# VHH binders against Regulator of G protein signaling rgs-3 (rgs-3), part 20

Target 1, 363 residues: Regulator of G protein signaling rgs-3 (rgs-3), of Caenorhabditis elegans (q18312)
Amino acid sequence: MWRSYKAETPELADETQEVDLNLHDSSESDHEGRQSRSASITSSTSAPASNDVTLQVPITNSSATSPTPSTGSMYFIAGMFDGKEKVNREQPPMPTTDGVEYPRAASWAAGNCANVLNDDKGKQLFRVFLFQSLAEENLAFLEAMEKLKKMKISDEKVAYAKEILETYQGSINLSSSSMKSLRNAVASETLDMEEFAPAIKEVRRLLENDQFPRFRRSELYLEYLEELLPRSYAEKWAQSFEGLLGNHVGRHHFRIFLRSIHAEENLRFWEAVVEFRSSRHKANAMNNLGKVILSTYLAEGTTNEVFLPFGVRQVIERRIQDNQIDITLFDEAIKHVEQVLRNDPYVRFLQSSQYIDLLSKLK
Below, E stands for the ipSAE of ESMFold2; O stands for the ipSAE of OpenDDE; V2 stands for 0.75 times the mean of E and O plus 0.25 times the DockQ between their complexes.

## First folded at step 6 (VHH)

Design b8 (framework vhh_5c3l_4; at its last look DockQ between E and O 0.18; V2 from the best seeds 0.00; counts 0 for: pae O 4.1 > 2, placed apart)
Fold by ESMFold2, look of step 6:
Structure b8 (fold): chain B 363 residues (1-363), chain A 125 residues (1-125)
Amino acid sequence: as target 1 above (363 residues)
Amino acid sequence: QVQLQESGGGLVQPGGSLRLSCAASGFTFSDYAMSWVRQAPGKGLEVVSDISGSGGSTEYADSVKGRFTISRDNAKNTLYLQMNSLKPEDTAVYYCAKTTTHEFSSGWYLSWDYRGPGTQVTVSS
């Protein structure tokens, strides 16, 4: 039964629940051995992306109110949603939380975007996110391709393929070679699905590499998770720092508290190291991310500088210089950061209104 | 206490096969993702493969993809690595390692502190 609700795709990478953490939880979820993922699927590889994320949409898109030409209205979309004919769009309905338990919803962030796309509630939530970030056409294109794939060769299939091209060629961001391949595939009218594969693969990579990581961090997803979070989960954070840190909702509230006492940089470093470890199967990506972490968080005078004991940074730096980068590179640093967070901010968080108010509202 | 014990290493000719096993105890085995990690002479650690707690999801380093297969038997609390088409470059000590978390979020984490003593694999003519 457990396997049956995921039978159309590989099982979840890690089916453990966010209930009984006995150790610190700083790693990314396990992924399938597919080559369709980017070099750093669990990383924040959405570094300097265009304004297609809900947090930085220039026009406050997806609101219930249509734009008008008089104020705040515009005739183009800054998030590369150019070519959209309708400027007064209605947001897709939010999925309900009925019948959804926290572990199921938390699993949507695990692995690759197939996990969220193969759950009816998760897919709907992701669609709302994509709508708010002006990127819903990417999912719609993939859905149209799946429908096309299942059609028998016919005049109807040819007509649908032409409709797909006309609908999406101006709204999805494909390389020129993939766009050419898509146009040639449609023009062939034999509709061999292998001819569509370059376009499908490129759109799926965009979803994987940019939009899915942003969904996992989004306020939309966190609010959905929080509505589902059992009080018993949050109560266990008082006895387990690792439980707090490893829980998406817990980490969110802890971040807010850390920001209020100017200690958020330690959590940001912790998250970056988790991302580094998630690139464990891709040596070039891991090497690059290790160097980025050193320069971003550990070099003197950086905006995000984390304070470490003397010698710890120097060992990391020397190992990078000597090309001795492996999964243990940041182990001493992250243990120090976890100790710093555990010894004082964690205790204060448990006494804070941030934690107490959260507990009071949970069921 | 977490106990992990590897076995099945040895000397093998290039192109040959070995099957590594890892017996696990001291924790609820099916709750945790597991990994195989190797260390070649004079080199750092390389995570060669991972498998989810249920066994439904696997990952592989590019260097072993298509040649190695990770699996687990949760009824026997045992992790396996089937190693085919072995090359001299696969010569290493192979370790069985446990993750630190039940969580399905982006927070799970391989901990080098929860590993076995390793088993030697040598691929040589």
Scores: ipSAE 0.338, ipTM 0.735, lowest interface PAE 3.2, mean pLDDT 76
Fold by ESMFold2-Fast, scan of step 6:
Structure b8 (fold): chain B 363 residues (1-363), chain A 125 residues (1-125)
Amino acid sequence: as target 1 above (363 residues)
Amino acid sequence: QVQLQESGGGLVQPGGSLRLSCAASGFTFSDYAMSWVRQAPGKGLEVVSDISGSGGSTEYADSVKGRFTISRDNAKNTLYLQMNSLKPEDTAVYYCAKTTTHEFSSGWYLSWDYRGPGTQVTVSS
């Protein structure tokens, strides 16, 4: 499956690998994050009532993130808290859709944040998202560090390092140890680039594990994608259930439809299991996500309860109790949920005004 | 008619090296991302490493990063895993797996269409 996803994500393997190399945070985060992983469990998509516990953020420091920020809340958008005041802010311009085909824009959500950061328009859209989240300094800091790393002139390089410290020491939310290391790096006889590593690593963790997953689920990104969606892609959803589920815009419209028939929890569970499987290389993150998925979707009486055939939930509960969590944990559950979605809601969606009206608007 | 056949396993002392091979047939090898998956006695499946169809992108589990190297030869329909600095914890049956994606991504959906019969790796003094 994922034929539409593969069509939407052209082969950018070299770009993904190149950016990953510069963002080598995953193994470092997993290595040091093993003791703190219970803190890295939660985030939500833009809709509070429908997406309270969407598990898009597997490895984050909870103390560095807001608990389900509201886009309409001044408290969560304010540039002043914890004694830190944001410096002058300039709203970055929205990137145009000119010259962007749907697969290019869809690739920005693929994998880690490599694809979005390696695309001029993708990075600009991400910057707009970060500005709205009062986190644009995190991206600016990483850009400044890459510029510093590429500098060959020693005197100019030292001056730029001091400028970076002056600019970011009050605007980025770093741990005291990372900030001390950053100050020590700038104050050294010669720039010790390794002393910058703690600050870079912490900022990369925030972008990769908190901001990027939230960007992928944002209305900002979804609206940009929908403007680019060809009618032919949406027409394919009538022939391919996997094509519908693999498409960001398709899932959004299917989700709206499912909400209208009180079956949205099945799609949210499916999405959570996909995120669980994507954490396959990070055992602690996968283990934590498995436990959260069980408590969110499979525990009796929860608002997001997904009903499974007798025995399926019990097997999952037993495996989690026995600490036998692996990529197969939800295989039987997701198979049943896919059958439920495919057999009735999918057929009804294709006949719905939601789908038909969308097709009539697309080119 | 997808067939995957692993080889190269064996007994090795801690700190030693082994190179695993997987011969693939029955599908267009270069169109599919491939994985090495292992299962230690009494444990679940662990995805050790993934490689894109072109070979341009690779990922590794934290437990093996810096010690293992995945590679492929699309002309020979063969997947490889070079295992260095082996530890007792690496003792497992190693499986070659074909993914459902034709290009590697740590993105949304990843599943396996097929696994081979596996090859035993034992790291013991």
Scores: ipSAE 0.484, ipTM 0.794, lowest interface PAE 2.2, mean pLDDT 76
Fold by OpenDDE, look of step 6:
Structure b8 (fold): chain B 363 residues (1-363), chain A 125 residues (1-125)
Amino acid sequence: as target 1 above (363 residues)
Amino acid sequence: QVQLQESGGGLVQPGGSLRLSCAASGFTFSDYAMSWVRQAPGKGLEVVSDISGSGGSTEYADSVKGRFTISRDNAKNTLYLQMNSLKPEDTAVYYCAKTTTHEFSSGWYLSWDYRGPGTQVTVSS
């Protein structure tokens, strides 16, 4: 049962602020005049003399005790990141894998941050990640805000709002404007929940754009997936190269192997092309990604240079130059790279300790 | 061998409707996501819509959202595209594509490994 996680695409409210570019066409014409003047000013040469005045400036050794720069100001910036206060925090418990199937866990990375947060096990795993990344307060704040939202207007609600401010004002990285709004909201005897919206939005944005992407690529998440990976999935990789690449855990292990044989650039290129193809609905993004792929993987002398047949690179270069970028731009290149990966690295991987050890570990 | 064959294309007036069909064979149809892709004259390939193997998940290009509906009948190995409120800009060759899903840390990505010969859709007054 593939639960259709409807990725609610957040409606980016197209606040098309019509900047009324009143191009005031001030046409003013004024004409005036030409005048020519020629003036000739002259050359004069004069050379004057070299006077050698040897001023013996006495080297008074005044031992100016350089004032020890008061190291005071650097402490304030270090104090905000002083992860030391977090050292005494107990790590959140790891979620068990009980009742979690591989597809469920894999789906946590498939969409936005809501996908992981709406799952109890996913949320807990994400909490552990946030703790390890010193960002747990962001999630805790959002949870507190959700609790606050559910409270009826009462003295208790006001008290809880104050507690939230006190708890998180020093630990959450909010803009000055959002923090001010939050403080104003809490200072009000009539809690307007709309005044909390800027802070909530900012913290959600931070989770979505920074912490969640990091979570999806984290070892913590990958290890959790690997624990859930059925052995039968891994066994099928021996028969399906596509199955191997299409699986996050499989691709990870294949990456490790490719790195060991200095062939990881091929997989990176493959991933980049897949990403490129996914940008099909965004012309500018596709164009930019196409150029990045060219410069990163196909340019001569790059650290990630992928070997392509003669002419394939030139066709890609020409198409990019001619602004003929579409989803097919890398079709010949990716076919070649896939063939290269299939013929040697894939075969070797299936015989490697990396794959064999994985199979032995899986249930 | 994988085979895809599109049908149902034709000439239609603006505001009209068409229903495309794609007959699939040579693979376990239900195990694969499917896509409709189109190519307009002088333009690149555009993905119109995607549907999961089970049919439980669908995605649409912004250009067709609310007008087009992708569906599938796994018992008949057939993919469908209902196109309503057709516009001149929908004029293209429409292809049925067999897709492959890839799990990435950045999300789920689709690629296609096979396309049909296509069917012409022309929207003109």
Scores: ipSAE 0.023, ipTM 0.517, lowest interface PAE 4.1, mean pLDDT 82
ESMFold2 (binder alone), look of step 6: mean pLDDT 84; pTM 0.854

Design x11 (framework vhh_5c3l_4; at its last look DockQ between E and O 0.25; V2 from the best seeds 0.00; counts 0 for: pae O 3.7 > 2, unsure alone 60.9 < 65)
Fold by ESMFold2, look of step 7:
Structure x11 (fold): chain B 363 residues (1-363), chain A 125 residues (1-125)
Amino acid sequence: as target 1 above (363 residues)
Amino acid sequence: QVQLQESGGGLVQPGGSLRLSCAASGFTFSDYAMSWVRQAPGKGLEVVSDISGSGGSTEYADSVKGRFTISRDNAKNTLYLQMNSLKPEDTAVYYCAKTTTHEFSSGWYISFDYRGPGTQVTVSS
């Protein structure tokens, strides 16, 4: 069934993708490794996350001890009148599940972030995620730029561009060169949209490479998917290991079970190989992922170590040493890991309270 | 019994064009994504292009974007690769490959359990 659904869904996403949104490796998986792939680009200089709303006591303790960022100061000074500026920060409404079937919602995580952004329910859920992560300004900035692009050259367009700079210069996380480019573009007052491109591109890269992968693995998205998951889908996992692993909710519950028996490493390796294969058209990224997988999962003595038949690891090591990294690099290893998971933990999962309790909650 | 047979390779001058075909049988062709992969002498496999079961979604390696076009005809169980503006670096054996499954609902799973014998493409003057 999934084969038919997949074939019908991706065409819409491909038609609406902005050109520079696809500059990065858009295939992401659950990141438990030593470092995130996103950290190797432009990261870690963003505003703090969590609880910058009207509440007096923060719910989440951030490791940062700095005072409120400049954006918070600007927010604090904003006017009192309800007709001009809203100083309250309220969560956007959760999208309802009305009229949403599981395959539609599952497709939001496929490919790149255009898939979620081109669905009205998916976009709203992603907006809630960004709000909870104190990062909704990234999407809001891109929406403002799209509105600006559509405006005719006018005093209103100039005023709106200045408003965008005032609103976002302290909150969006841009490199100093991109921020300078944005300021220059606003100051030009001819408002050539090519002058805005560096800022737009950088924010799109952050959305695609950092925030969308986090959304895919977020509790918010998983809970929305689980609400939609038919009991009949989960019942079919008893006849199909591939069906369990291919289902985002199923994989989540299987992970929890594997963790309880201290056997999660095989699933983490499986997910890393899926990510490796998803980079198949980006040779540099695929080469780097192959080396990371070897050092993270196949090195002796690491907490992530996966045990393979002796000759299998040696072949992988030899191929990497000889710079023979291609999509087949982990084929024998992944077959072994799938066999290990299928033959014992999978059977035990189907008998576990984790699976049985899930079935009792599903419709 | 899955069977894949490539054809259409040959010798061509730089800047020339070739069209590869792959005849498929032994499985429901439209249910599976298909790929073209190539192997230059002494080098590893490079996935050149992929196409979804319906033909509605395609991907290309950076080295061939804008020059190669993947397509399929599900009524004829045939996969195609139109190769334009060929370069000497495109010299390789080209294989047609069937993916293992689409059963991984959150991702595109590519495993080359089934490949044809390949067709040689040589670009030289």
Scores: ipSAE 0.378, ipTM 0.748, lowest interface PAE 2.8, mean pLDDT 76
Fold by OpenDDE, look of step 7:
Structure x11 (fold): chain B 363 residues (1-363), chain A 125 residues (1-125)
Amino acid sequence: as target 1 above (363 residues)
Amino acid sequence: QVQLQESGGGLVQPGGSLRLSCAASGFTFSDYAMSWVRQAPGKGLEVVSDISGSGGSTEYADSVKGRFTISRDNAKNTLYLQMNSLKPEDTAVYYCAKTTTHEFSSGWYISFDYRGPGTQVTVSS
């Protein structure tokens, strides 16, 4: 089942601040003048003297009274993330791996948040993640909304809507507008479900744009995937560099190894180029990503500087400058980086304790 | 060895139609997404359309949406591009491209690993 690779590129808000560069063309002309002068001045040499003066600087023990550090009240702006230590929060149970194959679990990270939410095991794993992230209310609210939508009994439905508002109004982060709409919906005798739509949309956006991306990168998710990883998949990495990089667990372990040998920037660049190529249907996004990649990985003196052959960087810079950005922009650069990774780090990885230990854990 | 060979290009008048074909060999055709890409004179490479390995999902560039249709016959290892209502702006070399999928924490990504030699499409009065 080739699930639609909707590369949901996060809509970077196009804050096109129109910087009105009023290039005032001030033309002014003026002319003048001439003069020549030559002056010559001279050479002189002189050499000398050596004097050794051993100045005995006296060690005056001035007992400087250490000024009492004024306890500057660092107002810890306790950021509005008052993580109310929900003291009595029961951790949701971890989903078992029973009946879950690796491709199924891997698919939870693909596309949008719906992919994980529409899977019972995926949803449960995501719930555990949200719990650990103090964000479980977002999912619970959506589930409550779904339940509310399915209710047919008017009095019970109104009562449940009031319960939802009471339960979540202080725990979910909604805009004033959405919260007002939610309150109006609950106050209404008719319970217009459209008035809940703003709140549902905001909570879904929070899950999609913040929590779900974090989940996909979480150790919780990676550990679950690793538990499902067939040994045969990992064994095939010894024969296929592409197979290693193309697998989330494999790439994770390779990244750890690359960090140990101070070569992770190559993998980061590789990932960035893959992301760049995925934006092929979005010209503006591709252009922006191309510039970001240049500045992050190809600029001299950057923390993530990737070394490229002479001229490769210049070609990329020129093409970006000339607005000749297309899917091929980094083709020469990525080939070089892949060769670098293949020739040494990959070979060393396959001989490393990182890879050997992984193989020993896999069934 | 992976081989891709495009055919069906030619000269057509504006408003005309062409059907491109791409014969694929050297890999399990059904397991891979395929793309049509084009390069117009003096322009960069543009992705025209994508299709999933099963053929169940398709994507199109905005420039060709509603005019072009990508399809595949996995039994014949052949990719197709039906091009209708052709415009002078569609003049380009069209390439068939095999995609490779990469699993990332941010989702699944695709790249092109192989392309055919291309076929010329010229739309002119």
Scores: ipSAE 0.034, ipTM 0.596, lowest interface PAE 3.7, mean pLDDT 83
Fold by ESMFold2-Fast, scan of step 6:
Structure x11 (fold): chain B 363 residues (1-363), chain A 125 residues (1-125)
Amino acid sequence: as target 1 above (363 residues)
Amino acid sequence: QVQLQESGGGLVQPGGSLRLSCAASGFTFSDYAMSWVRQAPGKGLEVVSDISGSGGSTEYADSVKGRFTISRDNAKNTLYLQMNSLKPEDTAVYYCAKTTTHEFSSGWYISFDYRGPGTQVTVSS
């Protein structure tokens, strides 16, 4: 129910074009092969977080992309260990803030990873994050594919394709079908870029579904964004609760404050509902997120429990049970949570050392 | 006073086309993202398409991608939805919606501040 504050410029559009690394493949639903294969078994909220794979991740944080386990983390880590010789272990240089206004950097968190990948400084910051996450080979592979795509000399292009296969074959863990398609494409004299599409799509899904969501909430991104934050933006949070919640840096500082008064779960629930609404164009993702949000934040007696009026939770449970999940599912709950956050925590935040110290640090 | 008024709905055969319009007033149209939302009989609301305030960014539900095109004319305070290759499952009341957009840690926040009265689209042979 929130108004736009303009603290972040959501209209700073992704380029109309897809990221150059996308070879005419669309993101598929949660039911697609690789995600459904590993994730469908583990995506059940009732399933224990078992060590069936190297990095079994409990799915309780309600990512907008999917409530399924981070397949990127498990397969990427396996690929890294197989290809240690090719891992970029030298930390990439941090991008400067020169020439970057706050709205530009804030746009890197919007939508999918296209905005960050299409910005030279954004991509460099993401590269630093991926290095720290032991995932930089995935970005390097996509960049190599983009270079291959732009080559016009057939013999040179074939030689480069073979070099890519040799370089990344042991560093990137791909499905057997994607790897076979990649090998077949390289073995042919006529390089059909569509034969590389399965591998590119799988690596891009890893970045979009696992690494990019983590990047958006990372300390690395938040610190970069905070350096660019105008003091005037933060000053306006005192006049607009919506402006505070709509600002990435503002939410981070508010979250730290809320944690100190044991009310962090309210903001985490708010963020989860925002991610739920953002999945509106992917019915299966939205349905799965709705169920995860119910079990994570509305289950009675848990650490993450958000306290709602009796009837509000009951309506949500009934709608989920009846498979009546749409964008309005959490409207009444979020209205209540926003009222709770606005009435006492927000006023106290503005008087807190957390907020006052931030204002002193800015400009 | 925010006002949204849809028009252009009607009865069409499968494979046909329709162009919906939404006349907006009572707010600075170019400052807000706009959506087309539909509700089929006995079903919940489906967000069909979104467009940013400037018109530079658009998104589509998987069910309509490649068939529908959202656009806007900020000089005329009008939102459009071009619907091609219509299917019986596109039968619904179509609503124009004014959104509230916020960037957040995990993507875009979209909520509806206001929704028009709707226009009926029926696709049948």
Scores: ipSAE 0.616, ipTM 0.861, lowest interface PAE 1.6, mean pLDDT 77
ESMFold2 (binder alone), look of step 7: mean pLDDT 79; pTM 0.805

Design x12 (framework vhh_5c3l_4)
Fold by ESMFold2-Fast, scan of step 6:
Structure x12 (fold): chain B 363 residues (1-363), chain A 125 residues (1-125)
Amino acid sequence: as target 1 above (363 residues)
Amino acid sequence: QVQLQESGGGLVQPGGSLRLSCAASGFTFSDYAMSWVRQAPGKGLEVVSDISGSGGSTEYADSVKGRFTISRDNAKNTLYLQMNSLKPEDTAVYYCAKTTTHEFSSGWESWFDYRGPGTQVTVSS
């Protein structure tokens, strides 16, 4: 999958952007011992029966006091200090597609959240997503910390630090120890950024391990990408199964098609294995994700069961039981699943209304 | 024909340093990401470090971050691993590995289709 992202993204000039397309997983800081967060990285463990993880929608019991995300409406920008006031929250404006080429926008989903945060339009789109997810205060807090770090006037800097604490102490979900460190840091006369590090790290982990994985599969992001997608890219999917799977928009449409023929679990498993391999440098995250993948897709009688030859599943179960989890854990399983997807579903997708209608509206 | 040959392994005391080298041939070296992978006796493979084709991006396993440095010389088709502050738990056979694609990972190809024979690193008193 990461190979196909590079194949569709030109290697013209930016070498760091090239590498980020293969390594930018939501695992930037998830090796720490918070195992419940690594489980939430697997969309299949959070999504009810066969629902598309990119939908994100399930906010039940809402009276819609905040504006519903929609195109064509007038939005207002909330101030940095106002993120705490939920009743008066206003949706930030959508970034335009002007001047954005598809490879640039596609890079925002690759690896960790560094690419999206370092791009002005990417960060704005992520902010819109976070607002819709009632989590925009996490990004606003990090932006406030960056502004605080660059301030040189001590009196104004102290006043700003106190305003940050007042704004965020009730809205960001921090551990008791991180919150206490934050309060102590604000009370200090030096306001050394080292004193804020625990709070900053915890908020970054929440953003990286929880919100960013949801963003990259959100309807908001996929609609933005689709608007930029060249027709020639989508036409190449008819000649390359790997090209289809490596394209974020292509996988989304393929997933919708697979759901209609009751085969979506195969693509979800494939995506989960790619995330597992991307966690190769984070032993705890990789181990936890391996166990989650087994329980979600390979355990007998599960809602999302992927059917493998008995021997293949048994080997995976034994390796996990014996704590022999490494990057090769799912190699035989993924080979089988790719054969299943390539054979009949892929050919049928190319003849489907999902693919034909998409091609008709692309430029 | 892809060929990879590691060198530089040996016996070293805890806290010591070693520099591993990997000579590559049979492919356009600068077009491929490269990895250092290790295997301790009776354990699975651990991906220690990755480096992009250009050398502009690197990643490290948490177990070696801050102690190991991966680098490459594309003019010499050579990959390096500088290992500092070595610990007994770093004892393993270290393999130089070419990715199966032009990138670090792929969902439809084996990760380590091409790796060298390995070089033994032993950290003991």
Scores: ipSAE 0.471, ipTM 0.795, lowest interface PAE 2.2, mean pLDDT 76

